VHH binders against Protein CSN12 homolog (csn12). Designs and how they scored, part 20

Target 1, 185 residues: Protein CSN12 homolog (csn12), of Schizosaccharomyces pombe (o13873r232to416)
Amino acid sequence: VIFHYYLGIVAFLNQNYKNASAELEIAFSLCHKGYNRNLELILSYWIPTRILVNHQLPTKNLLSKFPNLASVYIPLTRALKSGNLGEFGKCLQKNETLLAKTKIYLTLEGTRDLCIRNLFRKTWIICGKSTRLPVSVFQIALQVAGTDLPKLHVEAILANMISKGYMRGYISRNFETVVLSAKDP
Key: E = the ipSAE of ESMFold2; O = the ipSAE of OpenDDE; V2 = 0.75 times the mean of E and O plus 0.25 times the DockQ between their complexes.

## First folded at step 4 (VHH)

Design Ze (framework vhh_7z1x_3)
Fold by ESMFold2-Fast, scan of step 4:
Structure Ze (fold): chain B 185 residues (1-185), chain A 123 residues (1-123)
Amino acid sequence: as target 1 above (185 residues)
Amino acid sequence: QVQLVETGGGLVQPGGSLRLSCTASGFTFSSYWMNWVRQAPGKGLEWLSGIKSSGSETSYADSVKGRFTISRDNAKNTLYLQMNSLQPDDTAVYFCAKDLSYWDSLEYEYDYWGQGTQVTVSS
């Protein structure tokens, strides 16, 4: 258990998140259910890694067993799932001291792009799943979610989403329209 | 990106057998309960069977108990359904599904369901 836990943390601190996730998963599977403190320590690094790498959120069922983790992750997962950027930022700020002490803050900040993807996905659905959407639609979505950004910043965010594979498509040459894949935007 | 690909369906006569496979990618397969569900023409989804992440525990719907066997190979990220003594009312599209007990996806629900594999039991 201890061996895979340490390997997972070393990988996490070196930003090797895929290896960190694999090692922490082994540690979790080997850990006895009666050793809640050990499970909590593994989860404290596995949860943020799993969000960033696997795009997966801890369920309320899992978090109900670990009240310290629940206080951090229930609001954060709600914000991520709903695409609420304002609430996401508030959650990170509220827990900044704890997250910075354990070197988790930057990893969770890295999940902000997933929050943006969910916001844009909801926007796409509301707009009738069109394959062509004006950049202004995404700018308005960000504004409604509490983030007022100029057009150039919105275009940069969209380009980043496409680059990471979070959205499938391209931005038109004049940067006025986003053209999305019909199956998996 | 979560992906599930079902294979192994086909046409079979009553009393025959088929083995379905589901290949998983984009998530930690060994961390989840996995399930088989089906949808017959004009009907809703029916849960058939589930298997614990380790493979140590299984459960079955009454309609398939004794005829179907669920299994998994975590090294190959593959889920199986062995179907024996097939009946005409087993005709359906079969899907594998991830258990969201501990981990939920940020993706659409359908990303946890493959395109399915068609099973037709007919003389």
Scores: ipSAE 0.127, ipTM 0.559, lowest interface PAE 3.9, mean pLDDT 78

Design Zf (framework vhh_7z1x_3)
Fold by ESMFold2-Fast, scan of step 4:
Structure Zf (fold): chain B 185 residues (1-185), chain A 123 residues (1-123)
Amino acid sequence: as target 1 above (185 residues)
Amino acid sequence: QVQLVETGGGLVQPGGSLRLSCTASGFTFSSYWMNWVRQAPGKGLEWLSGIKSSGSETSYADSVKGRFTISRDNAKNTLYLQMNSLQPDDTAVYFCAKDLSRYFDSLSPEDYWGQGTQVTVSS
C-alpha cells in the first residue's frame, strides 16, 4: 500500500500524472477498506489526478464515505458538470489554503478548461447543434457564467480548446465564426 | 485508436428482456475494467455496472441490482449486459465505457464511450 502510495505522490509532485494515477489506483485497491484515514490520503491525490488526466469525476457514492473530500468535491463536480465557471472559482477559493498546502491547488486550477468545455458543449446544444456558431455566442455564454471577456480573449480560449482537442473545428476570423466538426464538435 | 460499438437495443414491453453487446478495438480489452452507463431523456449520466478485467468481480448500481447482469468474453473483445424485468424508466441510451474506475464517472460520454444503443421500454 505504502510503496504504491509513495510512488504515486512522487509522480504527482513531478507532474507525471499518468504514472501517479496508475500507482494511486493500485494503492487504493490494496488498502484495507476499514482504514478510512489511509483511503482518504490516497483519494486526496487520486481524485484531482483523475479529473485532470482522465476527465473523470468522483461519484457521490464514493464521496459519501469521506465527508472532508465531499465538502470539497461535491460543489466542484457540480460546477464542472454544469460549466459554471463562477461556482468553480468560488470552490477553489473556499478551499485554497488546504489545496495549496497539499500542492493540489494548481492541479485543480488546471481543470478549469474542462469547465469551459462543458459550458461550450451546453451552448452548442442550446443552439441546435449548429456546425457554424458566431464567436459572440460563446462570449455571451461566458458572460452568463460570470466571466465577461472581450471577443479577442474569447477567440484565444476557443483556439486553446481546439488545440487541446476539447473541440474539433476551426475559427473563421473574417466572419467571427466557429466552424465545428459534424462528427465531434 | 480506442473504438467501442454498442448493439442490441430496441423497443421492448415492460417486463421484457434485452441483451446488449459492446465490441471493443484499439486497446488490450482483457487488461481493463469495463462499465455500462446510461443516459435517460432529460437526465444525467448513470453508472449501472462494472466488471473486472478477468471477469472475476462485478459491481451494480442499486437501481439495476438483481435485474441486470454484466459479463465479458475477452477472447472476442466483447462486453455484455443482460437486462431482465425492464421498466419504462429503463428507457435510455446505453453506453459501454473503458478506463472508468467504479469510483469515477466520465465528465463527457464521448471521451470514453461509444455511440450508444437506444433502449425504449413502452407498451
Scores: ipSAE 0.165, ipTM 0.592, lowest interface PAE 3.1, mean pLDDT 79

## First folded at step 7 (VHH)

Design N2 (from Ena with S102T M107F V109Y; framework vhh_enristomig; at its last look DockQ between E and O 0.84; V2 from the best seeds 0.00; counts 0 for: grease 27.5 > 24.2)
Fold by ESMFold2, look of step 7:
Structure N2 (fold): chain B 185 residues (1-185), chain A 120 residues (1-120)
Amino acid sequence: as target 1 above (185 residues)
Amino acid sequence: EVQLLESGGGEVQPGGSLRLSCAASGFTFSSYWISWYRQAPGKQREWVSTIKSGGSTNYAESVKGRFTISRDNAKNTLYLQMSSLRAEDTAVYYCATDYWDTLEYGFDYWGQGTLVTVKP
């Protein structure tokens, strides 16, 4: 167990998150279920890594066994699933000191783009899955989620989503619209 | 829509065999830990077996040596091969993801399950 835990931590600190997730899974699998402190230590790095790499969220069943992790991740997973950027930011800010000490804060901040993706997907569904949406629609979605940004900044966020492959399409800047792929936006 | 659908239940005599299936859709099946659970009438739902994303398996002591969990990633299907069935194996069997959920949708609710009845 300890060998794979340390390999996972080394990979995590080197930002090799795929390997970190794999090693931490092995460590968790090998750890006796009665050793809650060891399990919690493994999960403290495995949860953020698995969210970032595998786009998977810890269940309430898992978190109920670890109150300290639950206080962080129950509200964070709820914010991520719903695309609630305001609540996402509040969860990180509330736990900033603890998460920064373990270098997990920056990893979780990196999951912010997944929260934005879910917000934009929800917006797209509510608008009838249109293949053309004004940038202002996404601007309003961000404003409702607690982030008031000018259209140019919203366009930059949309471009980043497209660049990362979280959205499939392009921005028509002449008409300030997002054109989404009909197949798999 | 994200789904896990159980099938393959039925009536068997003691000592008989059945194979249960769980068809998955709407998510990347291969990266999840997936488990079978069962619930006998008047009892709590209990864990039966887990297959992890890496393929390794665990079993409840009451079913070790008699049940085999497996998965076919190409078909997004989980299986439970049950042998040497006993009356106490009578229950509704459910599949569920363990510990990890999808980014958009969760498996917080149990489905209908598939009924296994072992009749003397």
Scores: ipSAE 0.403, ipTM 0.717, lowest interface PAE 1.5, mean pLDDT 83
Fold by OpenDDE, look of step 7:
Structure N2 (fold): chain B 185 residues (1-185), chain A 120 residues (1-120)
Amino acid sequence: as target 1 above (185 residues)
Amino acid sequence: EVQLLESGGGEVQPGGSLRLSCAASGFTFSSYWISWYRQAPGKQREWVSTIKSGGSTNYAESVKGRFTISRDNAKNTLYLQMSSLRAEDTAVYYCATDYWDTLEYGFDYWGQGTLVTVKP
């Protein structure tokens, strides 16, 4: 357990999150379920890694035995699911000192794009799942979520989402429109 | 939408065998730990078996050596091969994801279950 834990931590600190996830999963699997402190230590690194790499969120059931983790990740998961960028930012700020000490803050900050993804998906659904949406619609969505950005910046965000595969489509700059896949945007 | 649909339940005699299936949709099945649970009449739901994303498996002591959990990631399907069935195995069997939720959905997902009845 200790061996895999440390390998996971080293990988985590080197931002090798795929390897970190694998090692920490092994550590968690081998750890006796009665050793809550050790489990919590493993989870403290494994949860952010799984969010970033696997796009998975810890369940309430998992967090129920770890109040300290629950205090951080219940609000964070809510924010990520709902695409609430304001709540997302508040959650990280509230826990910045604690998370910065372990370098977990950087990892969680990297999950911001997942929050944006969910916001844009919500926007797409609200707009009737249209395959063609003005960039301004996404701009408004960001504004409502607490982020006021120029249209050009919003285009950059959309381009990033598409590049990462979080959205499927392309940006028509001439028409200031996002064209989304009809099958799986 | 995340969906889990159990099937394969039925009546079987003691000592018999049965294979349950759980069809999953709406999430990246291969990345999740998936478990079987069961609930007998008048009893609490109990854990039966788990298969992790890496393929490792765990079993409750009551079913160890008799039940085999497996998965087909290409088909997004979880299986439970039950052998040497006993009367005490009678229950509604459920499949569920463990520990991790999807990014889009925040609920513990349970199917409707499939009834297994072991009787002469």
Scores: ipSAE 0.244, ipTM 0.617, lowest interface PAE 0.9, mean pLDDT 90
ESMFold2 (binder alone), look of step 7: mean pLDDT 80; pTM 0.812

Design N3 (from Ena with S31D S56E; framework vhh_enristomig; at its last look DockQ between E and O 0.63; V2 from the best seeds 0.40)
Fold by ESMFold2, look of step 7:
Structure N3 (fold): chain B 185 residues (1-185), chain A 120 residues (1-120)
Amino acid sequence: as target 1 above (185 residues)
Amino acid sequence: EVQLLESGGGEVQPGGSLRLSCAASGFTFSDYWISWYRQAPGKQREWVSTIKSGGETNYAESVKGRFTISRDNAKNTLYLQMSSLRAEDTAVYYCATDYWDSLEYGMDVWGQGTLVTVKP
């Protein structure tokens, strides 16, 4: 257990999240089930890594044995699933001191893009799954979710989503329109 | 729609065997950890066994050596082979996805349960 835990942490600190997730899974699997404190230490790094790499969230069943993790991750997972950027930010701010002290804060900030992806997917569904949507539609979605950004910044966010593969399509800058693939946007 | 459907329960004599099945649909079965749980009437639900996405298995002490969990990812089916059954194994057995949920479609689902009765 200790060996894989330290390998996972080293990978985590080097932002090698794929290796971190793999090593921390092994550490969790080998850890004695009655050792809740050790399991909690492993999960404290594995949960953010698994969200970022695997796009998987800890369940309430998993969190039920770990009150300190539950206080952070129950509201955070709710915000991520719903695309609620305002609530996402509140959750990070509420837990900032602990998360910064353990070097996890920056990693969880990186999951903001997944929160945005879910917001934009909900927006696309609400608009009838249109293959063409003005950038202003996504600007309004962000505004409703608690973040008011100029249109140029919204275009940068959309470009980032497309670049990361979270959305499939392109931006028509001349028409300020996002053109989405009908098959798998 | 994400579903888990248990089957294979029934009445058996002590020392007998049963094989439970759990058919999964609506999600990528191979990516998830899946567990068997059981609940005797009026008692708390208790963990029995887990099989991880990589195939590694874990068992409660009360069932080690008697129960075997397995999965067939091609058929999206989880199994629990129960042998050397005892009266204390009488319960409704449930399968459930465990520990990790999809970011998109929010799993954390349970089957309806299948009753196993071990008669004295």
Scores: ipSAE 0.349, ipTM 0.691, lowest interface PAE 1.8, mean pLDDT 83
Fold by OpenDDE, look of step 7:
Structure N3 (fold): chain B 185 residues (1-185), chain A 120 residues (1-120)
Amino acid sequence: as target 1 above (185 residues)
Amino acid sequence: EVQLLESGGGEVQPGGSLRLSCAASGFTFSDYWISWYRQAPGKQREWVSTIKSGGETNYAESVKGRFTISRDNAKNTLYLQMSSLRAEDTAVYYCATDYWDSLEYGMDVWGQGTLVTVKP
């Protein structure tokens, strides 16, 4: 358990999150369920890596055994799922000191794009799952979520989402419109 | 839509064998730990077996040596091979994901279950 934990942490600190996740999973699997302290240590690094790499959130059942983790990740998971950028930011800010000590803050900050993805997906659904949506619609969505940005900046965000594969489509700059895949946007 | 659908239940005699299936849809099946649970009449739901994303398996003491959990990621299907069945194994069997929910799909999904009855 200790060996894999160590490897996981080293990988984590080197921002090799895929390897970190794999090693920490092994550590967690080998750890006795009665050792809550050790489990919590493993989870403290495994949860953020799992969010970033696998796009998975800890369940309430998992967090129920770890109140300290629950205090951080219950609000965070809610924010991520709902695309609430305001709550996302508040959660990170509230826990900045604690998370910064372990470099976990940087990892979680990296999940902001996932929050944006969910916001845009929600927006797409609300707009009737249209394959063509004005950039302004996404701009409004961001504004409602607590982020006021110029349209050009919103285009950059959309381009980033497409580049990362979080959205499938392209931006028509001439029409200030996002054209989304009909199959799987 | 995320779905889990159990099948393969039925009546079997003590000492018999049965294979359960759990068909998953709407998410990346290979990324998840997935488990079998069962609930006997008048009893609480209990954990039976888990197969992790890496393929490692765990079993409840009551089913060790008799049950085998496996998965086919290409088919998005979980299996439970049951052998040497006992009356105590009579229950509705459920499959579920463990520890992790999908960020995209919000997974805390339980299927309807499949009934296994071990009766002479």
Scores: ipSAE 0.296, ipTM 0.688, lowest interface PAE 0.7, mean pLDDT 91
ESMFold2 (binder alone), look of step 7: mean pLDDT 80; pTM 0.806

Design N4 (from Ena with K52Y N58D; framework vhh_enristomig; at its last look DockQ between E and O 0.24; V2 from the best seeds 0.00; counts 0 for: pae O 2.05 > 2, grease 27.9 > 24.2)
Fold by OpenDDE, look of step 7:
Structure N4 (fold): chain B 185 residues (1-185), chain A 120 residues (1-120)
Amino acid sequence: as target 1 above (185 residues)
Amino acid sequence: EVQLLESGGGEVQPGGSLRLSCAASGFTFSSYWISWYRQAPGKQREWVSTIYSGGSTDYAESVKGRFTISRDNAKNTLYLQMSSLRAEDTAVYYCATDYWDSLEYGMDVWGQGTLVTVKP
């Protein structure tokens, strides 16, 4: 357990999150379930890693066993799922001191794109799953979620989302419209 | 709805072989580690084997060299190939995921189990 934990932490600090996830997964699985302190240490690095790499969130059942982790990740999980960028930011700010000490803050900040993805997906669903949506619709969605940005900046965000594969489609700049895949946007 | 369903249990003679299956529905488990557990009558549930998301595997010492865990991602199914079965392997076998949710799925799930009986 200690060996895999160590490797996981080293990988994490080097921002090799795929390796970190793999090692920490093994560490957690091998750790006796009665050693709550050790489990919590593993989870403190594994949870943010899995969110970032695997887009997986800790369950309420898991977090119920670790109150300190629950205080951070219950609100964060809710924000990520709902696409609430305002609450996402507030959660990170509230826990900045604690998370910055372990470099976890940077990792969680990297999950902001997941929050945006969920927001845009929700928006797409609300708009009837149209394959053509004005950029302004996504701009409004961001505003409602607590982020007021110019249209040009919203286009940049959309372009980034498409580049990362979180959205499938392209931006028609001439028409200020996002064209989404009919199969799986 | 996320579900796990075990199958393949039955009666077998000592030294025999049996293959268990765990069918997952409602989600794709390729990004998760999945484990087999077993519970013998009057005993506590014990860990048997795990296949990690990266494909690596681990086994309890009691089954190492006899059991093989594998997965078919296309079929969304977990397997446990059991060989050289012993009387002490008699138990209800369960498959389980870790305590993680995707953005869309809850993954804290256990199957109903399948009974394996090795005759003395």
Scores: ipSAE 0.234, ipTM 0.611, lowest interface PAE 2.0, mean pLDDT 89
Fold by ESMFold2, look of step 7:
Structure N4 (fold): chain B 185 residues (1-185), chain A 120 residues (1-120)
Amino acid sequence: as target 1 above (185 residues)
Amino acid sequence: EVQLLESGGGEVQPGGSLRLSCAASGFTFSSYWISWYRQAPGKQREWVSTIYSGGSTDYAESVKGRFTISRDNAKNTLYLQMSSLRAEDTAVYYCATDYWDSLEYGMDVWGQGTLVTVKP
């Protein structure tokens, strides 16, 4: 257990999140079941790594076994799943001291793009899953979530989402329109 | 990508037996807690059984002594051996990991499941 835990932490601190996730998974699998401090320590680094690398959220069943993790991750996972950027930011701010002390804050800040992706997916669904949406629709979604940005900035965010594979399509600059893939946007 | 696919459902008479399978892919199978759930028509989905990464097991009281959960790590497959089946065991059965949900908004986190029908 301790060997893989330390390998995971070293990888995490070096921002090698794929290796961190793999090592922390092994450490968790080798650790004795039950509610104890060792499982909590492993999860404290595995959960943020898992969100960032695998796009997966801890379940309430898992979190119910670890009250300290639940206080952070129940509201955070709710915000991430729903695309609620305002609540995402409030959750990070509320827990900033603990997350910074354990070197986890920047990793969770990096999941903001996944929150944005869910906001945009929610917007796409509300608009009837159209394959062509004006950039202004996404601008309004961001504004409702508390971020008022000019269209050029919104286009940059959309381009970043497409570049990361979070959205499949392209931006038509001349028409200020996002054109989404017909198959799997 | 984590994927769990259920199979082995069917129709049986009361007192009969049936073995469900759950094929897993996209993760280190041996490191996960994996559970069976079921949902009878018109009822809420309920937990049935869990197998932990270390091999220990837990069961809902309604199935204890009749159902056996097991796993084959070499085949990445979870099993549920059901015996002494009753009419109230009629349900769609699902397998799921106990600690990870999808982050993706609007995605259905439950598969199709496998239907078990115990004819009255």
Scores: ipSAE 0.361, ipTM 0.714, lowest interface PAE 1.4, mean pLDDT 82
ESMFold2 (binder alone), look of step 7: mean pLDDT 81; pTM 0.815

Design N5 (from Ena with G54Y; framework vhh_enristomig; at its last look DockQ between E and O 0.75; V2 from the best seeds 0.00; counts 0 for: grease 27 > 24.2)
Fold by ESMFold2, look of step 7:
Structure N5 (fold): chain B 185 residues (1-185), chain A 120 residues (1-120)
Amino acid sequence: as target 1 above (185 residues)
Amino acid sequence: EVQLLESGGGEVQPGGSLRLSCAASGFTFSSYWISWYRQAPGKQREWVSTIKSYGSTNYAESVKGRFTISRDNAKNTLYLQMSSLRAEDTAVYYCATDYWDSLEYGMDVWGQGTLVTVKP
């Protein structure tokens, strides 16, 4: 357990999240199930890493023995799934002191882009899965989720999504339009 | 899009064997923990076995040594090899992804179930 835990932490601190997630899963699986504090320590790094790498969220079943983690992640997973940026921010703020001590806060802040991706995916579905959508459609989606931004800022967010591979396509800035891949938007 | 489809159930004599399959589609099968559960008539659903992303396995005490869980990530298929079957193993068997959820689908993914009957 200890070897894989420290390999996972080193990878986490070096932002090698793919390796961190793999090592932390092994550590969790090898740890004796009665050692709840050690299990909780492993999960505290593993959960944010797995959200970033695998886009997977912990369930109540996984969190059943870990009420402190459940208090953080049940509302956070709800916000992430729904694209609710306001609730996402509240969840991080409520738990800021605990999360900051382990550098996990910064890693979870990185999942904000996944919350935005889910908001934009829901928007795309509502619009009939069109391959061309005005930037203003995404601007309105952000407004509904509690974030009022000018179109240039929305374009920057969309460019970031595309750069990270969370959306596949490009921005036609002359026409203020997002053009999405028909296969994997 | 996301589906789990169990098969391989049937009737068997005590001491016999069956192999259950669970075909997965619509998600990255290799990255999920997947479990077998069973539910006998009039009883609560109980956990049978779990296989993890990297292949590590766990079993309920009642099935250790008799059941083997495995996965074939190339075929997106989960297996449960059942041997030395007893009347108490009679149940509908389900596969499920019950520890990690998909960020974008919002799903607890369960299969439809396959009936295993061990004749008294």
Scores: ipSAE 0.457, ipTM 0.727, lowest interface PAE 1.2, mean pLDDT 83
Fold by OpenDDE, look of step 7:
Structure N5 (fold): chain B 185 residues (1-185), chain A 120 residues (1-120)
Amino acid sequence: as target 1 above (185 residues)
Amino acid sequence: EVQLLESGGGEVQPGGSLRLSCAASGFTFSSYWISWYRQAPGKQREWVSTIKSYGSTNYAESVKGRFTISRDNAKNTLYLQMSSLRAEDTAVYYCATDYWDSLEYGMDVWGQGTLVTVKP
């Protein structure tokens, strides 16, 4: 257990999150279920890794025995699912000191794009799943979510989302429109 | 839509064998821990077996040595090979994801179950 834990941590600190996830999963699996402190330590690194790499969130069942983790990840999970950037930011701010000490803050900050993805997906659904949406629609969505940005910055965000594969489509700059895939936007 | 669909249930004699399947759709199946549960009439749902993302498996003591859990990630399908079946194995069998919810769908996913009846 200890061996895999340390390998996981080293991988985590080196931002090798795929390896971190694998090692921490093994550590968690081998750890006795009665050793809550050790389990919590493993989870503290494993949860953010799984969010970032696997796009998976801890269930209430998983968090039920770990109140300290629950206090962080219940609000964060809610924010990520709903695309609530305001709540997302508040959650990170409230826990900044604690999470920064372990470098977990940086990892969780990296999940912001997932929050944005869900926001944009929600927006797409609300707009009738149109394959052509003005950039301004996404700008408004961000504003409602608590982030006021110029249109050019919104285009940059959209471009990033497309580049990462979180959205499938392209930006028509001439028409200030996002053209989304009809099959898997 | 995220869903799990169990199949393969039916009637079998004691000592017989049965293979259950759980077809997954709507999520990255290969990255999830997947488990089998069962619920006998008038009893609480109980854990049967889990297969983790890296292939490790665990079994309830009551089924160890008789049941084998496996997965085919290419087919997004979970299996439960049951052998040496006993009357006490009679139950509705469910498959479910463990510990992790999809960020995209945000749901703990359960199937509708498949009935296994072991009787002479």
Scores: ipSAE 0.358, ipTM 0.696, lowest interface PAE 0.8, mean pLDDT 91
ESMFold2 (binder alone), look of step 7: mean pLDDT 81; pTM 0.818

